# Ledger of designs, part 14: VH-VL binders against b7j9k3

Target 1, 255 residues: b7j9k3
Amino acid sequence: MTTEPGDRAWVLHHYPYGDTSLIVELFTRTQGRLGVLAKGARRARSALARIEAGRPLWVRWLGRGELPVLAQAEELGPFLPLNPLQNLSLFYVNELLLRLTQRRDPFPDLFQVYEETIDALCSEPGEGWYLRRFERRLLENLGWAPDLAHCAECGRSPDAASSEHWLYQAAHGVFCRAHAPDAAVAIEAAALVWLRGAMQTRSMPVWNSSLRRCLEQELLVHLGGRPLESRRLLTAYLRRTQPAMTIQKREEHSE
Key: E = the ipSAE of ESMFold2; O = the ipSAE of OpenDDE; V2 = 0.75 times the mean of E and O plus 0.25 times the DockQ between their complexes.

## First folded at step 5 (VH-VL; framework fv_tislelizumab)

Design s12 (at its last look DockQ between E and O 0.01; V2 from the best seeds 0.00; counts 0 for: pae E 13.2 > 2, placed apart)
Fold by ESMFold2, look of step 7:
Structure s12 (fold): chain C 255 residues (1-255), chain A 123 residues (1-123), chain B 107 residues (1-107)
Amino acid sequence: as target 1 above (255 residues)
Amino acid sequence: QVQLQESGPGLVKPSETLSLTCTVSGGSISDYYVHWIRQPPGKGLEWIGVIWYSGSTNYNPSLKSRVTISKDTSKNQVSLKLSSVTAADTAVYYCARVDYYGRGSYLEYFDYWGQGTTVTVSS
Amino acid sequence: DIVMTQSPDSLAVSLGERATINCKSSQSVSDYVAWYQQKPGQPPKLLINDASNRATGVPDRFSGSGYGTDFTLTISSLQAEDVAVYYCQQYYSTPYTFGQGTKLEIK
């Protein structure tokens, strides 16, 4: 087998295989998701670079089957340890790709957004605007992003200068107040305009909560109603790291 | 500050092998990947290849049959050999690297360049 | 190989005026584009990476934009020291390739 020219990739997930090997899910720049067998990756002196989520690699693989062999893996950046919240954000982004994309389906524009997202989470830990951008770009690349420019009923457009709220309905698009459906999430007109644009900011948008709710509902449609494990872990982490709510619930008998 | 300096012969005869050395100072080649890039007179820039610390290489396919990049970590040096040279190989040869900040795509464009060494292929 | 085509090949601009250099790739490279400045007898100097990110120490009169196939380097107010050849480069896939260069001169 001949060595391919190589490709830039990120590790999404890996699984032990035998005593010394891994099965690795990669997100590659030119091929999309790719599953590979990393022979000997767990040996003490492996020729392959350390296989970890959030670590960029230059990779080559051999074979055309469902599980090609990882022939080369070179580290493309310095090791940057992640704190627990950064790691959970990384798992969230990776879980979205694992659940919603197919192997061998290239998304070079999403790949760039993925890299920007990983860089942002290392610099600005926590749940921020960059996750909303990733979610929206993912939906766009998969062909699931609704038209945000026009009310689905009357064609009116949101005005970023308006304080008017609009209605976001997953799978159905957006509506002005005059045409509000009964199962929808309120969202600011400015947030809809932000979602249509470059989605860049150096500060958290005041409507991040509305963005999260709308994007989460849209993604859930395509997740088949099955919640993300990364979200369960994040919720558990936040409850352990925040002050406990002091709530005494007393059951009192009547009479 | 990491610094790069190319060295080697300025004149090489056709059909011979061109040998150049890039010496790294202010850092270790084990911490950075060094690339070779060349610029023929009056022409643009051409990426030649890279060597990783494992000793594996990635070469421009146009040069792959004639190029060898190697390293000597004890001397903190990266070497370029180009065999069977012709007048088309006359160029300024640079070694270059990127800084590693964040997890973005920094390893594939070049923010630190050596001064360059001119190589002329002539009888 | 991904071909990077710059336009114009040569550009003359008056001091203090805006200079605009374009770069077009033969296929989408997302924003994996860098811009370099090269003065005679010197190595290239990185100006912009990731299409729009200004490298450290680069004056803010330099800006980059673009995504996909069409990229632009803008110098908002030309200074005498900006006379150079400018190159774009893609790093979406190997081999990494450069544009043919744009020579910028003072009118």
Scores: ipSAE 0.000, ipTM 0.491, lowest interface PAE 13.2, mean pLDDT 82
Fold by ESMFold2-Fast, scan of step 5:
Structure s12 (fold): chain C 255 residues (1-255), chain A 123 residues (1-123), chain B 107 residues (1-107)
Amino acid sequence: as target 1 above (255 residues)
Amino acid sequence: QVQLQESGPGLVKPSETLSLTCTVSGGSISDYYVHWIRQPPGKGLEWIGVIWYSGSTNYNPSLKSRVTISKDTSKNQVSLKLSSVTAADTAVYYCARVDYYGRGSYLEYFDYWGQGTTVTVSS
Amino acid sequence: DIVMTQSPDSLAVSLGERATINCKSSQSVSDYVAWYQQKPGQPPKLLINDASNRATGVPDRFSGSGYGTDFTLTISSLQAEDVAVYYCQQYYSTPYTFGQGTKLEIK
């Protein structure tokens, strides 16, 4: 089909345009990110499905230019409301795609992982493994994933049965204790083994916080050091909802 | 256990409109997406179109000017109409359902098919 | 439209021997490929989805592999009940398209 291509899509972002329309940033299976004009989407009797992040869509658009017109949008099943933490995690995943991928650059494998991540986020709230998997798969699809199987200096491999801590340095890879650079994050050998091979397990690993720190620093390298708005919002949310924990963390860091 | 059963006339004259019905039993059509697929004698499979649970449709571009898929929730039925038929429309017509489950779990391969109904276009 | 081409058009294999059926897409479809088995007078039956995931209830002698444009369905030890026509399908993009079919017979 050359005139009205159809595709699976998710809304990453939208904003008002004119009196009744939206400009929508879609993540599509076959075209990657795609900006579209949703004419009359804000009218009470619009034929287009509700345009919101977290809703699976089937879409058709007209035109091959900078801003094609959204001709059809169908919601593919019900979407349950997200709690604030789930919504912040969704914003995080969407923000990574918006900042690290280009329009019309397809990543069909990443699209599948994105769908699995949203499903897991809703089915297993509070677990972090699906975000760590998404981050790893995103880096792999973009060609930025570090080698986690060998020490960057000596080639030695992490042993999952060992209690040994390794060091992770963004943009440089992993190091055994003997060859660790000065500015690196400690991580258990078992965590590195899990990250590179055990992504199909649904168990939340005990090293989730260490994995998060390592992957966050890796992603920040590719973001030019500019922080993510979703992560600023998450920090603010945690301080408001968990004041005892944030006080404890401050006290621990004062030492 | 949800089943699909196709029905309609076995013989249709050229230039007329073919009308087929898919009846769902053991469940509600509101819980499924229903596809129509056809197979001419001795040939392969051709996807015709789908009706979403909302009632909206998507059709194969090669057939879109002649095809209408609709549903009647009160009768638990999905209908296919194909206008201006020719001998090339002679085929076994299948309906197939796809279950919706979870946000990213909409299937685009077909795990539940009806038995099929044979349509011959002849004068 | 994405064109799916199967090879061979027909295949004769002895009981207990391995059968392999190939499917090529005109453009990359990632792993969005399914395989179906169709016996005379019956609707198609799903065997494999996502290129390599065996559907529930399908014997483990059936396996799928491939990525991008080249896909293979393998039957490791052919049994009499496996005589059928086999179809590949892409669901990467609409319209969904099927291969022309491969007829599998006992030699």
Scores: ipSAE 0.541, ipTM 0.781, lowest interface PAE 2.3, mean pLDDT 85
Fold by OpenDDE, look of step 7:
Structure s12 (fold): chain C 255 residues (1-255), chain A 123 residues (1-123), chain B 107 residues (1-107)
Amino acid sequence: as target 1 above (255 residues)
Amino acid sequence: QVQLQESGPGLVKPSETLSLTCTVSGGSISDYYVHWIRQPPGKGLEWIGVIWYSGSTNYNPSLKSRVTISKDTSKNQVSLKLSSVTAADTAVYYCARVDYYGRGSYLEYFDYWGQGTTVTVSS
Amino acid sequence: DIVMTQSPDSLAVSLGERATINCKSSQSVSDYVAWYQQKPGQPPKLLINDASNRATGVPDRFSGSGYGTDFTLTISSLQAEDVAVYYCQQYYSTPYTFGQGTKLEIK
């Protein structure tokens, strides 16, 4: 068996396999999501005991099958203990990748976004736009981003300079006011421009409520209508620690 | 400190147009979303529609063809017009809004309500 | 439209006892649910927003829970002034919709 050249990887999740091994789900730069068999990883003094979510690794594996054997795992940086919000956010991001990506489908762009998101979670865990950015880029990379540049009915384009509201409908895209569908999420034109990736800057805090719902609904379509437990937990935590009124007051001052 | 007050005729004839006004005090309607909600006697609540701070509107599909919401910023008033009324349109009509600066926000629960105005459709 | 269905339609609870009202949405609405209390001749009063956030001035005995499709309003110890009709509402997407209401009475 030939050893692969290796890759930069993040641990998304791991499960027990037999008495002494783990199946480890990795997100790699060049291979995409990669499942590997970590033999002996559950042993008390295993060198592989450091396999955990939120840690970047250099990995090598043996074999070309569905679950190649992990041959090497080296830490690429220090592990930083995460607070509850960081842990929940990481859990959420990882669950999205686990549920929505296929193994052996590389997304170098998304991998970069993932790393940036993880770094951001460590530095600015309270900034929700990082998660929104990740969600947006995830949909884009997977080819699931709807056309947000034009009204699905008349082709009119949102003007970011306007204060006009548009209607977002999951799986269908956006509609101008004149062609509002029966069910939708209202969203400002500028927020739509951000959502479609036309802006590289931070989203405005005041957009968060609309962006969250739009992205949640879109992701839910691709999740087969089965919501993520991680999102539920994260949402619950945010509501407890950041009450709506407090969030609203912050948004008011940001305008 | 924000107050909403509905006003208009309490009696409207069938096939005529119901016209109501919501007067808002303690905040500018240019900064908030104002909603209309109605409640038929002894029944639940029905969302009618909203006017955004931009002046754009969105209506309940069940009433879309008959509803017009507008505003007069100079008077800080929001208006509701419901055409071709029938007995089914008999209700208490409320205007309502959320307790935060509306620009960019879209959390449409209602913590400020008017006292409501009763409209009876009868010949 | 997202349909909000409350249960039960009516509830009689003894003073000091727990009252529980359920609300089910026809599809996931995340935590974008509000609860209202309405007394005769008055507009609805906001009790809970975001499924579990108690509105300002609302007594601690009121609490909300739930996520997705199943939501619950709980009054831990019923007081005489709690006699009213209670409504759930989703604000996840338009059109915004309310439950049919639950009439709460003292047993």
Scores: ipSAE 0.857, ipTM 0.924, lowest interface PAE 0.6, mean pLDDT 91
ESMFold2 (binder alone), look of step 7: mean pLDDT 88; pTM 0.915

Design s13
Fold by ESMFold2-Fast, scan of step 5:
Order: C-alpha cells, then structure tokens, then sequence
Structure s13 (fold): chain C 255 residues (1-255), chain A 123 residues (1-123), chain B 107 residues (1-107)
C-alpha cells in the first residue's frame, strides 16, 4: 500500500457523487486546488461526514490521478457558525479560486492569504477589508495585478497624504488626473496606497466601496464576463431581507 | 510552553552525511510546520527546508539534492540529514516552528527557535 | 530566488534616539516580511511579522512598515538592550530568504 502526501487544506466546494460519496474540491497549501473522491462521505456516521467549507483540515489522499481518493480528513481547529453575510463572503472567496485557478497549481502565498482572510472573516461582520486584500493578492499571485505605484502614462506616484483622486482602468492600470482616460473609475490616492500595502491597516477602509468597484472590474477581465454566483446570491439575500415593501403597502387601498 | 532543542555531532568529516535531531516539548510536531535554518560563522541566515505536519517536505533548491528532512511523531522529533558535506556546511543549525497564528493559519515566519547546534566540517 | 538587501550594513545611534533600518526585495513580496533581532550566542528573536505586526512581548518602540519591495524597521528610542544584529526575511515565496543583517551599536 502506498501512502500519498498529506497537506493542510480547506474545502472550496463539494457535490454528490453516486449514492453515498462526494467529490470535494480542496484548496491545499502545497498542491493548489485538488479534486478528491470522498467515498461514503454521505453515509450516516461516516468519518468524512464533516467535510464542509470554512473548516481547516489536514488531509491525506491516495492515488496520483485526476481524482485521488480522500483517505483522511482531520479538523485542525474549532468551527464557529458564520452569519449569512460571512457565509456569502466565504462563498465569494471560494468561487474566485474555483474559477481563476487550476488544479495542481500551488500558490503558498495565496494559501496563507486565504487562511488570513478566513480568520478575519470570523472576526469581522460580512464583506470587509479582507476581501479587498484577498482580491489584490489573488491578482498578484496569478500575475495579473496592475502597477498601482505609478501613473501608466507619466510614472508619477500616488501620495497617501494627498486628497487627489486617481483613475483606475481595469487591464490598463492607474492614471493621474493629467492623464485620465475617458473610461475609468475614480479612486482616492490613499486607497491605492492601502491596496498595494504601503499603508498597513487591518480595519475597514473608508474607501472600501471604490476599491470594490475597481477590483470587481479587474477580476471581470479574467472571468470572461460571466457573473459570479456568489454575487447573485448576495443580491438575492439582500433583496429578501430588506424591510417590508413600504411603497407597495402605502399605495395599497382597501375597497 | 513550547521548546525546541537541536542535537547532533559537533564535527563531521568532508564527504560524510550530517545528521541532526530537533526535539520538541510542550507541543506536538503534528500540529506545526518545523523548519531548519542555518548560519555560517560571521554570516547571515539561510533557510534549509520545512516539514509539514503531514510529513511532506519542501527544500531550498540550492540544497535539495543533499537534504532530507523527516519526522518521528511518536518521539516528537524532526531530523535533518545533509549528505556530501564540505567546509561550506560549517554553521550553527537551528530548528524553528510557526505557532498557530489564528483559525487555520500556519505562517512561515519563525516565532519559536531552538538554541542552535554548532556543526564544524573538518578533517 | 528573492534577494533581500538591507541598508545600512552597520548603524551607530545614541541612546534615546531613533534608529531606522531598511530592507529592499528584488521583487514584490507584498507584506510577507518579518524582522528578527539576534544577540551574540543567541537564536534570532521575532520582532515583527507581516511587515508591521509587532510580535507578542515586543516593546512598543519597535515598529515596522512597508509593502512590495521597500520595508523599514524603526526603533523610536534606542535602549542599551537593543544592541544586536537585525535581519529582515521574506516568506512570500520559497526559498525563504533573509537580508544580510544590520549591526546596531550605541554611538
């Protein structure tokens, strides 16, 4: 019997396979994404029954093919329930990895950022600064990150102390106002400095909305224009949880 | 409280294999990444490699052909073997580990170091 | 390999004055930089991780900053026990690499 390498991993996704098994998409530290067959995981009292997103696992698998068999999955830390916004943020991060990375393509830096993102997610409510950090680091690891330290035309650097707005154009980089392109998103110089890490903070930045806009457009360049399912679910969740339809109720008349 | 202690021969002859042991107390090597780092006399630090809690390893490419890191979880020990040694391998050898940063995070900066063991390669 | 270069190689600072040590990487390492203090005959001691996060038990006078390729360790008010060699380290990508070290002395 051969014992395959083990690794630290997180569950990105799983789906039923056959009557009692799961196919599990893992994000591993040393092997990148890895698809595994979890035999009998859906049987009552299975040792593999707790294969869930948001749990850190130590895993061991057997076989070198495209779909090795999951031999062991040990939970490495306590699991705390996530609120709906935290859960949708986790789904978003996982969906980015599933759509933008390949199986067996390791990114140890990105794995570390993923773990830091999950840790921050559990400590902060919903969508926050950690998602902007994750998005930037994902782009960096994939070789897609634009240079945020210099105007793409003149080389001038954004100054965090300046109140000046810069222009962000997905796939092209950033521009000072003197070289502003016709189609770009306005963004604070301090936001660009934060995004590239020159302003060290682990708190919710005041410009999170403008950063989200810029990073969403950058990621869309690589997603083929197909929207993320996590964003659709977030929109549906917010719609469902909004206050009673006061406009409709106000216009309602009994006859 | 976690402690790491390196041990091995003080002197090794050129062309022989250097064998060092890191003994961990106060915690399990199965829960941590354990690294080996060395420091030649009067010089800086050089990362040698890591063994993950799984038993998988990753080595500095400059040493990969000569290095083997292994562990014995029942003894809570990590071993380093370096073959075909030369005078350039003379150094203080440290084992180090990364503590649990937070939920699921094992980062690759070194918060716990052993005291180091001196190895001299000489005939 | 990512090369980490520190400046200056040695620095003499008077007690109570500010000491600043710089570290430059040959390519972007984001904020995956740690700083260590090493005294003669002792193993290195972690001061800063993630470029700016002070390790547990490290005095407030130590601070780190930087991102990408340029990093700084600052000691706001030098004390006698701060005499040591300081190393930066990147852990962005394997092999993990250290700077050559900066020797800090009292003027």
Amino acid sequence: as target 1 above (255 residues)
Amino acid sequence: QVQLQESGPGLVKPSETLSLTCTVSGGSISDYYVHWIRQPPGKGLEWIGVIYYSGDTNYNPSLKSRVTISKDTSKNQVSLKLSSVTAADTAVYYCARVDYYGRGSYLEYFDYWGQGTTVTVSS
Amino acid sequence: DIVMTQSPDSLAVSLGERATINCKSSQSVSDYVAWYQQKPGQPPKLLINDASNRATGVPDRFSGSGYGTDFTLTISSLQAEDVAVYYCQQYYSTPYTFGQGTKLEIK
Scores: ipSAE 0.006, ipTM 0.422, lowest interface PAE 13.9, mean pLDDT 80

Design s14
Fold by ESMFold2-Fast, scan of step 5:
Structure s14 (fold): chain C 255 residues (1-255), chain A 123 residues (1-123), chain B 107 residues (1-107)
Amino acid sequence: as target 1 above (255 residues)
Amino acid sequence: QVQLQESGPGLVKPSETLSLTCTVSGGSISDYYVHWIRQPPGKGLEWIGVIYYSGETNYNPSLKSRVTISKDTSKNQVSLKLSSVTAADTAVYYCARVDYYGRGSYLEYFDYWGQGTTVTVSS
Amino acid sequence: DIVMTQSPDSLAVSLGERATINCKSSQSVSDYVAWYQQKPGQPPKLLINDASNRATGVPDRFSGSGYGTDFTLTISSLQAEDVAVYYCQQYYSTPYTFGQGTKLEIK
């Protein structure tokens, strides 16, 4: 047997199954993603009623098949309520793991980064540097990180102190202006230094917009061009919180 | 390409048990959910039930007392049994599969359907 | 059970014109909605999943939209081969349920 029926885990997603049960997608320390059946989880007073995204759990499951039954789920930390933007960020991180990783493919480094990202998310409002770090580390762990230290055509290195913009093409890497293909997107040299881990920040500076665009394009290639649900929800949330909207319009959008 | 093919008796008498088989080729039934859906003549679609790779089943409450779905992974076949049939059970019966990948790791929409097998309940 | 209600029950649209089919759920289903096309004597064919994601091989004239309880399937420029019955389906919760169908005909 190469798998153990117990681990530290996080809930990535759950959805109804039958009248009273849930199918739960777990991100586990030693097994990677694992789908489990949480029987009776939606019943009143269920022992499994505490299965929620954003909480660290100790879980045990029964069965060696492809959809084992969740036998135990114990909360390892206190409940920490999230505001709407924090919840959308959590959904985004979870959706990336659901879409881009395979079941039963362990990523111990990525598991640690995930826990650090949730910790940062809970302590800071809205989108932040921790989401960019998660995206970078996700690409690294999946073997998809391009060489950002050299122009893909001529080998010249970006100078972080220069005001020269470089160009980024998802799945191909970076190019100096002289060698950039038509589809490439402008990005600051300092953003490239950050992306390859040669510079650490806990805040996003003026090049954050370029960085976000390049990372979104890179991830989108591996998502098959299909947009993320979390991004649709973010757009809807921003529309509903528009200052010009009346109370009635806001209520209509929230119901 | 994965193919699904339904087979059954075509004609069945009222009060008897209808037995249908879905044969899967080009892939393993252990790698996806297999659903049964039916369509009475000139009517819409009705979901009957599903069998998961764990062997667990889930049935439409309207049919639960009469339906049994089972699988034989060695034969790569899924079977549907519907007891105490009446004229209302006359329909085209489809099996459909869903891969457990993508959004939420399950694709609960039906991307692969069999051709359907016609069942007439008549004395 | 979640009830899916389509409107209209049938519609006739001229070639090259826009066709719009609506689907309403009795409770929120997020974006867990699929659309199918069914031609006489054939099994249904998946057109749209996750409310707005076009299935592989489906022409770009087909598009889906909606979230929560209200969903729409649009055919931007009707072609002769689009004559069919269209069904919406929710897969938010079992039992999975379909709309009653919308018959699309050429005017």
Scores: ipSAE 0.000, ipTM 0.391, lowest interface PAE 15.4, mean pLDDT 79

Design s15
Fold by ESMFold2-Fast, scan of step 5:
Structure s15 (fold): chain C 255 residues (1-255), chain A 123 residues (1-123), chain B 107 residues (1-107)
Amino acid sequence: as target 1 above (255 residues)
Amino acid sequence: QVQLQESGPGLVKPSETLSLTCTVSGGSISDYYVHWIRQPPGKGLEWIGVIYYSGYTNYNPSLKSRVTISKDTSKNQVSLKLSSVTAADTAVYYCARVDYYGRGSYLEYFDYWGQGTTVTVSS
Amino acid sequence: DIVMTQSPDSLAVSLGERATINCKSSQSVSDYVAWYQQKPGQPPKLLINDASNRATGVPDRFSGSGYGTDFTLTISSLQAEDVAVYYCQQYYSTPYTFGQGTKLEIK
């Protein structure tokens, strides 16, 4: 059995294995996603019993195979209770990582953004800007991010001081008004500038609805035909708790 | 839309090995946990086992010595083999998929089922 | 293994009336219970998961409740298309187990 020195990690998902164990999908700082077997994790008083999403861990594992054994998991911080909308946003972020990244492919920058996203989700519930930042950084780390700095047709750059609306087309990039395809979605020039790099503000952008639509379309290009389970559950939750709003308005209000 | 379609021999003789295939269309088996469930005529449902997206398997202890579930990602297929069959193995066999989901919740309820394939064990 | 026991085995209810189906587990399963509807010649269809969450597209006349060992599926106003066999399932621990089924018919 090969022992790793340990790593900072987050639980993305776990599922039962045998009568008392779990298979745990971890997102680690230095190894990327890693699947591990947590033996006896479902037994009463197990040292591994508190393996849950939304909790930072220090982990150590044994073995070099596809499913190493989880030898140690220590909590690095308190697990704060999450409300249902915070839980659904966490599920969404975790599901994107599970669907779009591969095991043992490290993304240290994306790992940092993930931690900042969880922090912002807990401290600023309902604001949504951290989900847009995560989506953009995920696309960048995977090499799928479109060029938002230049019109795909003429090369002109968006100006944050301008009130001009630009247009976004998934898989094709952004376009100034003069060169936009008919199927493109309107977006503020300032939103494109914000998304490109001015993401240190930790404040809610007024363009959240526009950014959500554009990033959702971009992610759908890479998700194939299978819908996101987290989004299905979000829709069901909003139907139960906000019956006076349309689904679209409920989503805009909650994100 | 993702669809699951079971196929198999229909009739199999006692003591032989039953082989069934579940073909996934509109999506990849690598994105799902795929379960096998069976239903004898006029009776309830029995869980057989699961293959996780990772390729690891978990089986019903009552069938574990006779069951193997495997997948062929290149063909987008999951296979079930059940050895040493008897008349008690006569049933409709279903494959079903489960999406993995964040938060680590236990998610072994079945959202999407194939139409089922009938297997009769008779000489 | 956890044994799931449904009651009654069969139930006849008039159109528009309330139908109630019960499911008991041999040990606590928390809220890890799902309910399925199965019509002749068709695969089961998910109605409820996590004891009380209605699945997408399921009419609001269907509701689930319960925790621990006692669970209930309720159809508040029975419609003709609700004639089927209903199954509960626990997914608290392997092997996953189903109730024996409840056959629902129109009076």
Scores: ipSAE 0.006, ipTM 0.437, lowest interface PAE 12.0, mean pLDDT 81

Design s16
Fold by ESMFold2-Fast, scan of step 5:
Structure s16 (fold): chain C 255 residues (1-255), chain A 123 residues (1-123), chain B 107 residues (1-107)
Amino acid sequence: as target 1 above (255 residues)
Amino acid sequence: QVQLQESGPGLVKPSETLSLTCTVSGGSISDYYVHWIRQPPGKGLEWIGVIYYDGSTNYNPSLKSRVTISKDTSKNQVSLKLSSVTAADTAVYYCARVDYYGRGSYLEYFDYWGQGTTVTVSS
Amino acid sequence: DIVMTQSPDSLAVSLGERATINCKSSQSVSDYVAWYQQKPGQPPKLLINDASNRATGVPDRFSGSGYGTDFTLTISSLQAEDVAVYYCQQYYSTPYTFGQGTKLEIK
């Protein structure tokens, strides 16, 4: 039996193979990441849907070896015409999955969060809350998420109403100011409370930059010393748009 | 252009409290995280601490028991107090800023420094 | 605390020649490393942030590289005005820490 029943999937990456074909990294609902050979995908009269990141697909493949053949690919939903920031954010999310997950390792919850993240990326550009939620849920699905509800030393809980900054240490968790280790990053108590309940909110928090730093450092613990290309490009983009970002951050803070 | 200017007593006696002020111009201290860094004669740089936009602080553990950083938003000033000083506290003291949330993004490095104020601890 | 160690402590280079300064961290700091230039009687000036990004107004002869624990600052063609002490700094976590400094002199 060489034909799978079919699945929802997203393109994480693709590259040319041979004269007319593509090798495609898919993220599927039921099989996790899956590498497939899209025969003749670069031919002008290909029966396969356009293979591009940011496009939802219904797919069928043949064979169970290391590189099954993509037998069918149909678009599910509209095209995602992305601006540069949206495209870099998509690249970032896709690269995290490519680097941190294994082929044929399913994460149905993470697949749902991925779809919600792409929807938010298209609908609410520039807010960033969806990237923080994705990062947190990725860490949770991989078993790497730190306890954000209690100080690692004394067990005290962050209070969103407090003006106290807490300290975050990648791989170790969070600490109240009194018990913070020497090597830790400052983070607002409200940010920790929000991150624990991120699934209930669809708005960018005013401390998004602090959260980004803490979560990226947590992810970097697991990346084996090789940097993310998307992060390098996104950081450069954000620096080049610094005047606009500064105005946006001031408006968010003043709320 | 944003400018930071430190001011202080110059000479402080051992066991007394050192008090320094950093005045910010060309921007509001509410838009920046303000750091204090010091440099003893002929030695390298040591980070002292930071005060965030909301008035909360974070200090170098080596100085935590002796240091207090505060701000006066109406004067656009940040103050550093260091108690129980000794000769080891003789240094040039700098204030430095980081743009709101790390220079308008999540990056944190010191892009604007004051000229520094010299503090000598002697009897 | 993360310890930043620079090498060499001092370096003499002829005008027009390449100068290389190294910085090593006691644990991974990703790319959260900055480089500063300090001339006598002046505050430090930012040269490089994010290990490799040149700060605004800094000449293109200055470049940075590295990731994780090993970082390098390079001056491709030394000029007289480059005589200074150079410091690396990690901003991966608090307390923020600096290298001990490298004194660059003309040979």
Scores: ipSAE 0.000, ipTM 0.402, lowest interface PAE 16.9, mean pLDDT 80

